# VHH binders against Gamma-interferon-responsive lysosomal thiol protein (GILT): the designs that were tried, part 8

Target 1, 207 residues: Gamma-interferon-responsive lysosomal thiol protein (GILT), of Arabidopsis thaliana (Mouse-ear cress) (q9sv73)
Amino acid sequence: GKSGKVKLNLYYESLCPGCQEFIVDDLGKIFDYDLYTITDLKLFPFGNAELSDNLTVTCQHGEEECKLNALEACALRTWPDQKSQYSFIRCVESDTKGWESCVKNSGREKAINDCYNGDLSRKLILGYATKTKNLKPPHEYVPWVTLNGKPLDDSVQSTDDLVAQICNAYKGKTTLPKVCNSSASMSKSPERKWKLQVSYANKATNY
Short names: E, the ipSAE of ESMFold2; O, the ipSAE of OpenDDE; V2, 0.75 times the mean of E and O plus 0.25 times the DockQ between their complexes.

## First folded at step 3 (VHH)

Design c5a (from c5 with T59Y; framework vhh_5c3l_4; at its last look DockQ between E and O 0.11; V2 from the best seeds 0.00; counts 0 for: pae E 10.2 > 2, placed apart)
Fold by OpenDDE, look of step 3:
Structure c5a (fold): chain B 207 residues (1-207), chain A 120 residues (1-120)
Amino acid sequence: as target 1 above (207 residues)
Amino acid sequence: QVQLQESGGGLVQPGGSLRLSCAASGFTFSSYWMSWVRQAPGKGLEVVSDISEGGSSTYYADSVKGRFTISRDNAKNTLYLQMNSLKPEDTAVYYCAKYEDYGSWEFDYRGPGTQVTVSS
């Protein structure tokens, strides 16, 4: 089960360059390094969108973002397992203009489309809105990552740093992935630092 | 407290039919989306079908679309799943699930499940 796993949550929005980079280049390491065995990864596609009192959603990057967020929400609903979820989200965020191919090749085309075109997508987005808005402390930008409910601190500036944090946070009984045994060496000289190209929560919409 | 109890499972031959029921209590049934999920041997949980609060919207996994029908009777606090043209791959424990937090399949409540076995 998920007992004892590290809770890793990503709060993001589509069409956010920093989010795309993180999802495509960084988050994949959770699976590449077998960290998924000790990590409960959850994705929250809503980001800096605004929810009005009449339950209208306005996305920071415009209507296309809202569409993609909804599509991804449907995908997340369609697959219970985090690996399938990530694979689809990575597909979309690697080429947002090519999202249709992701749906067609998913093996769950009908379910995703039915969700997207129906009331379920809206319901899911509202759920993500609530989860994002209830963050403590509130997110300041996206991508916003929490580890066991706590935002990553400024010391985490690379995938290696994130890996180390996950490894250190794990208190479960299962065997640690091999990468965790070498985490100290990885943190000495990260090959790539995260770019500071985040989308800020308090910024005006940029259609 | 929230309670869900499934019934109607059993052994059927391929091509057969079953109708599952879920009795709900302890919450305002008509205010929640409800779902059927299943877990086959050696596999993880799979979403089978969703239905909106009033039943006006229904959704199905691709594997069951056209064969299964989800419905609800809010006056009776009961969720249903009509399963037709059953296949061996439909063999699983079927759960009635309530989702308060959307976006995750970690549903807040589910029943103990009912076994459905499709075999010749």
Scores: ipSAE 0.513, ipTM 0.785, lowest interface PAE 1.2, mean pLDDT 90
Fold by ESMFold2, look of step 3:
Structure c5a (fold): chain B 207 residues (1-207), chain A 120 residues (1-120)
Amino acid sequence: as target 1 above (207 residues)
Amino acid sequence: QVQLQESGGGLVQPGGSLRLSCAASGFTFSSYWMSWVRQAPGKGLEVVSDISEGGSSTYYADSVKGRFTISRDNAKNTLYLQMNSLKPEDTAVYYCAKYEDYGSWEFDYRGPGTQVTVSS
């Protein structure tokens, strides 16, 4: 199944502005460049939320963030393929106040609502909490991005840098997308360095 | 080498009970979510129940809620599944499974399984 693809993991929270920008703009270019053919994209909605001893989740941007994180977790479970998962999550993250339209237009409204209103969304979020809290090294902020399990190094400061890292990391048999062979794309259309508004983890969030 | 070994299966009448055990070795058992999965004849794998590292969080498939109880003893590196009020539909091979670390709800190891048969 996923043998050879580069694992691109995004640990995020739904109302962090930097997470929204990364999901909509940077991941959008991954799909625009057909990099999804060599990339296994996984999204982990939890971010800087806190999990109490009684397993109550408190989100950094309030209850609405907890709701949207859970709805997005349900979407990740509802669709098996990364393109469908991303399409829904991009819809929500493009305008989080308009999330209801994303659910209604998804073709999976009942499945997403059943997941959210049942105990499945709680299982999913607690699992994402575990994955996020077990990151090594611990995340310092969101969006937190790993490539094959490793945080992006300091040299990755733009979407074009990320694309290059994905292309260089790919060890599978599929012919590389054209962008992987195109230094001209970087030369002719240089991209500004990221100015993401990250949300920092704090001691209460990292328990 | 990760090793998972299930035991406790067998033939039981409808309404009966069984307790499955899974002995784990070759990894830090207390650091991982663990699962019981089953495969009925001619069917794919179904996640029956999950349990967090310390045992504080659990999940049950709707088909087994209220009848099955997952637990773990981290001092003994052992995972358990108490199965009560068994039905013929519970007939399956039951596997103990370890989740892959870092970013997925995929299993990286499972045991050889133990057969549970519920019939008159």
Scores: ipSAE 0.005, ipTM 0.217, lowest interface PAE 10.2, mean pLDDT 83
ESMFold2 (binder alone), look of step 3: mean pLDDT 85; pTM 0.872

Design c5c (from c5 with S31D T59Y; framework vhh_5c3l_4; at its last look DockQ between E and O 0.31; V2 from the best seeds 0.00; counts 0 for: pae E 7.2 > 2)
Fold by ESMFold2, look of step 3:
Structure c5c (fold): chain B 207 residues (1-207), chain A 120 residues (1-120)
Amino acid sequence: as target 1 above (207 residues)
Amino acid sequence: QVQLQESGGGLVQPGGSLRLSCAASGFTFSDYWMSWVRQAPGKGLEVVSDISEGGSSTYYADSVKGRFTISRDNAKNTLYLQMNSLKPEDTAVYYCAKYEDYGSWEFDYRGPGTQVTVSS
């Protein structure tokens, strides 16, 4: 990011189990360990959705996914700060059937509803579509995570490796958070006890 | 080459008013959503207001709703922000912005900004 912070981008879609787990568990560590002081977190809800010629969005997990992606895009516009954005999106991704209570209890119900029910949510989603479709290399699955613009490999998708990757990538002058001095941050750990359940993007047909 | 130039900032007392202008050139102004974005000292960028290509849709941050009015004149390639009932919290550099990928908080084109300072 602009401040010397590590740029962490998550390209995702609601209703992908791997995206839900990454958001709830892995991103939770950013805030639990004060890693937000050295991390510039950005979230891009669109995932494996497709645009038709008339810019109609078709989501991989149906219309409910499109709705939840749009609500989360509205939240990203409503709160500029990472912690507030994450709090709302974690609420939804912890239990997507409970999204209405997340909106009602957010303190910004009117702003989110105005965005979602108006044309702003569509404009936001088309913007996230552009960012997702312009990824180089193209994403192969979601959650798709980049660190300073570079995709993380499969071993980093494990819970243990994200903290170490952020700590090792930081080049600013601010003192590192305490977690960065643990043995986990000094060595890349092997894959942990579980892998995220990713959702694969459709490959283009060779013509 | 896209060029945006903001003007109209200054020092005002709380409760005062300012009108910001942004002159646009180097692109077809009427084809794009435009925004006012601000950066308070020590903070990140905040989208203050958005306006659609023809002006039919406008959106405001909760902190400015009812006090600020975004408008555009597509014949003059100019974006405006009328700022009334100004508060110390409105102190920031204000930028007009053209989005290439709206919604990412990463602005490809913005002007150099105009300082607004609200203090007694």
Scores: ipSAE 0.055, ipTM 0.478, lowest interface PAE 7.2, mean pLDDT 82
Fold by OpenDDE, look of step 3:
Structure c5c (fold): chain B 207 residues (1-207), chain A 120 residues (1-120)
Amino acid sequence: as target 1 above (207 residues)
Amino acid sequence: QVQLQESGGGLVQPGGSLRLSCAASGFTFSDYWMSWVRQAPGKGLEVVSDISEGGSSTYYADSVKGRFTISRDNAKNTLYLQMNSLKPEDTAVYYCAKYEDYGSWEFDYRGPGTQVTVSS
């Protein structure tokens, strides 16, 4: 089960360059390094969108973002396992204009489309909206990552840093992935630091 | 507390039919989306079908589309799943699941499940 796993949550929005980079280039390491065995990864597609009192959603990058967020929400509901979820989200966020191919190749085309075109997608988005808005402390930008309910420390500036934090946070009884035992590679300066191409919260929409 | 109890499972031959029921209590049934999920041997949980509060919206997994029908009777606090044209790959434990309140989406409540076995 998920008992003892590190809780890793990503709060993001589609069409966010920093979010796309993080999803495509960084989150993949959770699976490549077998960290998924000790990590409970959850994705929250809502980001800096606004929810009005009448439950209308306005997305920071416009209506296309809202559509993609809803599509991804449907995918997340369709697959209960984090690997399938990530694979689909990665597909979409790697080429947002090509999202249709992701749906067609998913093996769950009808279910995703029914959700997306129906009322379920809206319900799901409202759920993610509430989860995002209830963050403590509030997110300042996206991508916003929490580890065991706390935002990442400013010292986490690379995939290697994130891996190290996950490894250190794990308190479960199962065997640690090999990457967690290889301290030598993590002690080196990361080849790539995260770029500060985030989308800031509480700013005007840019569509 | 929330309670869900599935019934109606059993052994059937391929092409056969079953009708599952779920008795709900401990919450206002008519205020919640409900789902059927299943877990086949050696596989993870799969969402089979969803239904809105009033039943006006229904959704199905691709694998069961056209064969399964989800419905509900809010007066009886009961969820149903009509399963027709059953296949061996439909063999699984079937669970009735309740959506969380708006804004939660962390977990579903579900019953102990009912076994469905499709075999010749």
Scores: ipSAE 0.204, ipTM 0.638, lowest interface PAE 2.8, mean pLDDT 89
ESMFold2 (binder alone), look of step 3: mean pLDDT 86; pTM 0.870

Design c5u (from c5, 14 letters changed; framework vhh_7uia_1; at its last look DockQ between E and O 0.10; V2 from the best seeds 0.00; counts 0 for: pae E 7.3 > 2, placed apart)
Fold by OpenDDE, look of step 3:
Structure c5u (fold): chain B 207 residues (1-207), chain A 120 residues (1-120)
Amino acid sequence: as target 1 above (207 residues)
Amino acid sequence: QLQLVETGGGLVKPGGSLRLSCVVSGFTFSSYWMSWVRQAPGKELEWVSDISEGGSSTYYEDSVKGRFTISTDNAKNTLYLQMSSLKPEDTAVYYCAKYEDYGSWEFDYWGQGTQVTVSS
């Protein structure tokens, strides 16, 4: 099981600039620094979408967002491991217009397409919708990150801060990644503070 | 305390049939989505089939559609995979897996697996 790992959840939506930046530039550090060994990363592609009473989903950035969210949902389901999941999601979010190449090069094209074209993608999205809507407290914007079920503190303003928080939160028995022991060395490089263009939950957007 | 135990695997000829069973314990069976996944030699883990909580919906990987049937017996806390028209490419270790919860489409528990070998 995943017992003992830090629970890191990302609630996001496709075509969200801040989400894309976070996924591509920041979240990758979980893998670069081997933090994935102590972190259970879960991705929730739904974001600020609206779910009607008849279970119709309306995405903040339009139908294309919904498509990409569903595609990513299928991918997440297809791969059981978080590395493969992230790799695919990063590919898509790096170039949303070129998402087809991500699917084609994934090695699991048929599986992803079958999921997407069937009823399963819808079920997956509805599940993500439920999880996103039931957040406590409710998310205010995306990307929305929780660590062990709690939204990130305002003190977390950079990837380095996030790394530190993950390291500190880990209570497992396995060896800490090297980065957790060398936080001082990370300070030698200019810290890039997050300036994400977030998408707010209470606003519609067309970008 | 949660356990999934697969049985029913074995050696079978192409075109043959097998029924896999997964007995679950430690949780309310009907409250969770359940899956069968498989791993062939040298290949990655592959999703085979899902069944929703309560068994109202079933889903299959394309290569097994029409041949495999996922089902449950709530009274026995058992998940089944009826496999028919088996092919050599179906050779794999088959695992029963439990989704963590609705909306968390990740497995939190799986069994030890059961070997299925399809060979002439």
Scores: ipSAE 0.591, ipTM 0.807, lowest interface PAE 0.8, mean pLDDT 92
Fold by ESMFold2, look of step 3:
Structure c5u (fold): chain B 207 residues (1-207), chain A 120 residues (1-120)
Amino acid sequence: as target 1 above (207 residues)
Amino acid sequence: QLQLVETGGGLVKPGGSLRLSCVVSGFTFSSYWMSWVRQAPGKELEWVSDISEGGSSTYYEDSVKGRFTISTDNAKNTLYLQMSSLKPEDTAVYYCAKYEDYGSWEFDYWGQGTQVTVSS
């Protein structure tokens, strides 16, 4: 209901270079600037994956992407708070070949492994598939970012523009973080409109 | 179809103890995170405690740590909140709630609540 926080949803897949860059660099600003106090960040690992008729998941960047998507879905279930969720996912997305170290250093290795190696990770991924497939409008590429339910346009291509968008969209009662009154967040100068390396959805299979 | 029923509330003196129960039907209890939330008179809803799928991990709001214990009996599809060292500020209607079937941390079902009153 009356959250007031800005709803920032990221629909992504773990091996897309643009998704990795957005998670590590752009979302990093949300926590480095304490914008998480006015932001409801939600991450949706599925991206451009496809479901077959028998619900087999095929990931755009192969089985390793399916694995990392599932591990990150498990992290989203393992930690209830967005800061802890982000910390784990940023670790993985900073070096996806080193994901095992992220699990070992998380303090929740058993929970993550049980979720991934059991049936829970599949349930979670099918839920994220449903949320991604129900997007209106349908996503065309990843990372697909919505702010209060509306896709961000390509003119928001830098972390400073994302920060400003969050600050300007906030309608809650909490006092704005100080970064919202700085020139870094209030600039209208989008600097790099195409810096993210997006991965396009397969048109033949997107219904 | 899906149902959550809280019981065990009542009137208790400060420093006392009470155990709330939430009997769940219509879904596989061990497949979901479950929660206790409360609403004091004239206040917003307040998260109290979470328990993970299968009951292996528990989490608590700072004000109740060390006083409240969340637990499950999966065979009985029952969630518990053991409350000890109760204070007047714990007076509230307590609800059990089920999180959605993915990692969004939004509730999709909760009960009608049980009243806990802590007063002399």
Scores: ipSAE 0.014, ipTM 0.307, lowest interface PAE 7.3, mean pLDDT 82
ESMFold2 (binder alone), look of step 3: mean pLDDT 82; pTM 0.840

Design c5w (from c5 with T59W; framework vhh_5c3l_4; at its last look DockQ between E and O 0.05; V2 from the best seeds 0.00; counts 0 for: pae E 9.2 > 2, grease 25.8 > 24.2, placed apart)
Fold by OpenDDE, look of step 3:
Structure c5w (fold): chain B 207 residues (1-207), chain A 120 residues (1-120)
Amino acid sequence: as target 1 above (207 residues)
Amino acid sequence: QVQLQESGGGLVQPGGSLRLSCAASGFTFSSYWMSWVRQAPGKGLEVVSDISEGGSSTWYADSVKGRFTISRDNAKNTLYLQMNSLKPEDTAVYYCAKYEDYGSWEFDYRGPGTQVTVSS
């Protein structure tokens, strides 16, 4: 089960350059390094969108963002496992204009489309809205990452840093992934620091 | 408190049909989306179908699309799942599920479940 796993949450929005980079280039390491065995990864596609009192959603990058967020929400609902979820989200965020191919190749095209075209997608987005809005402290930008409910420390500036934090945070009883016991493979490669291409919250929409 | 109780499961041959029911109490049934989920042996939980508060919107997993029909009777506080053309891979414990709040997809209430076995 998920007992004892590190809780890793990503609050993001589609069409956010920093979000795309993080999803495509960084989150994949959770699976590449077998960290998924000790990590409970959850994705929250809503980001800096605004929810009005009448439950209308306005996305920072425009209507296309809202559509993609909803699509991704449907995908997340469709797959119970985090690997399948991530794979689909990575597919979409690697080429947002090519999202249709991701759906077609998913093996769950009908389910995703039914969700997206129905009222369920809206309900899902409202749920993610609530989860994002209830963050403490509030997110300042996206991508916003929390580890066991706390935002990442400013010292976390690379994938390697994130890996280290996950390893250190794990208090479970299962065997640690190899990457947690040896940094040899990571030390051989230059660390890529995260670029500060974030989308800030509480700013005007840019569509 | 929220209570859900599934019924209608059993043993059927491939191609057979079953109709599951879920009796709900302890909350305003008509105000919530409801779901059927299932867990097959050795597999995780799978969402089978969702239905909106009034029943106007439904969702189905690809694996059951065209074979299963979700419905509800809000006057009776009952959720239904009509399962036709059953397959061995449909064998699972089926649960009626309620979400705690709007969008609280990780928090749901489930009944004890009802066993569905499809075998020749």
Scores: ipSAE 0.029, ipTM 0.524, lowest interface PAE 3.7, mean pLDDT 89
Fold by ESMFold2, look of step 3:
Structure c5w (fold): chain B 207 residues (1-207), chain A 120 residues (1-120)
Amino acid sequence: as target 1 above (207 residues)
Amino acid sequence: QVQLQESGGGLVQPGGSLRLSCAASGFTFSSYWMSWVRQAPGKGLEVVSDISEGGSSTWYADSVKGRFTISRDNAKNTLYLQMNSLKPEDTAVYYCAKYEDYGSWEFDYRGPGTQVTVSS
């Protein structure tokens, strides 16, 4: 693997409001603070989608979610680097009705369209389905976030808390970003932070 | 070091049958969906069938539904394709393929393929 980087996995679906907020706000601060230099970020678009006996995908928020999940899977294939992947996916997730402008302005429109309109997007989504269904423990909702393979505590739903968890989990030799050196503000205040609007999985009785 | 090795191809008359096998090694076979993919002369790749990790769910292209049956034996790390009622348009090199590990730049390999020729 990567030298000591914190493994941050996000399992999500494109039309879940909590997923959109996490991607735009929480992940945004990670890139704003250059935390991506100590983080191995992987995005898994599938979420609470279901596969039928004939491997037909049914998405929790309808066919448009299936389409945007596939589009974002194509983006993950199209760019090799995390920052470029994130930039595109953030564009879509900040305004899902405007996704076509994100494709047009990406500089990779043909590659993304070829992937999406061909057989490749289906193969990608089935691969993400496999990764999502292999989760142990099974995910209960999206966004489902794991840090070094362990689900994050529900109380860590903002970039401020996520930043601290990444900084504290990092055991590599690379110099920490500046944000890791500041004393953490007390997050033990009894006042509630805003809540992500999560989307719950149905019971995980089928793998 | 993913390895996939197809076998069982050959020359067959229209209406005949063949059974393809794919031996898999170098990865946890039972954790991945597998597919059969074919390439007719001068054409691109066409996915003909997929099968889930445990084998309980399958998918077939319309061109092969009712004629082809995909199966797997996870104890033997082997993928199969039973091809019945073969037609000249089924002539192709057939590959088994492992789905890519998305989130990395490593692409899964297909095997070298096995030739299926349906003629006369």
Scores: ipSAE 0.011, ipTM 0.192, lowest interface PAE 9.2, mean pLDDT 80
ESMFold2 (binder alone), look of step 3: mean pLDDT 86; pTM 0.875

## First folded at step 4 (VHH)

Design s1 (framework vhh_5c3l_4)
Fold by ESMFold2-Fast, scan of step 4:
Structure s1 (fold): chain B 207 residues (1-207), chain A 121 residues (1-121)
Amino acid sequence: as target 1 above (207 residues)
Amino acid sequence: QVQLQESGGGLVQPGGSLRLSCAASGFTFSSYWMSWVRQAPGKGLEVVSDISEGGSSTTYADSVKGRFTISRDNAKNTLYLQMNSLKPEDTAVYYCAKYEDYGSWEYFDYRGPGTQVTVSS
């Protein structure tokens, strides 16, 4: 695209605490403020899951993570626009035990459930598996974030760091969001470091 | 280079029918799930229907279930959407997409403008 918008890809798994905090708090900063006007978000719900030779999926946090990953994949399919996608994913990740309320209030309950209970959910998950496993360089943990195809610098540890990286990466012609010109010290949120709760790809399955 | 070209839109009366087509090139069409996505004036994007590689599995949005039928011809690299019992609420630009290729910016930046369907009141 010629928009110059920053491509933000998030590779994650639904029951990783660091992924939950990143989605709710870090991405929340992007969508609650005007930063989403220069950001194109894509979400990849597979994370550190593994495929067997017969393409059986095993999730790092067990069967419930596989189920929520599939639900979120179906929701992402239902809404191709990023605001609707993020709104739903934020709802689920804010309270993973209350996910049924998110589906009920989505206005797309039947379509999501038909996808989730049918053949499409598996196809979507295998697609996300392919996208995640084809990462160059390979992801080392989740949440794994790329900006314009490149992993985030190791120095990015807070929401304000992420905001600064997105602002600096923008090459478009629209007016830069106010947050890009404001001091990060004027943030209303306490500093949170999602990297303290990451899930490493080389860890055994955790039930 | 992936290319998708939609056609078959137009003006139709409520209760009428239209058949949309999408010609695909630049990838192995028969290996991918395909979708129809629409955007109505003043509304966000909506996935209308999905179809598996061989056509054995399909899904539909609640708003179109029982009225629209998705199909494909892998020999011709063509995706179809048969739209029956059209309603004013079906007025939208209709886009075809590979199931992992579309996102709002990527679809508008890299694909054609879709095909306009207008259902008069």
Scores: ipSAE 0.026, ipTM 0.432, lowest interface PAE 7.5, mean pLDDT 82

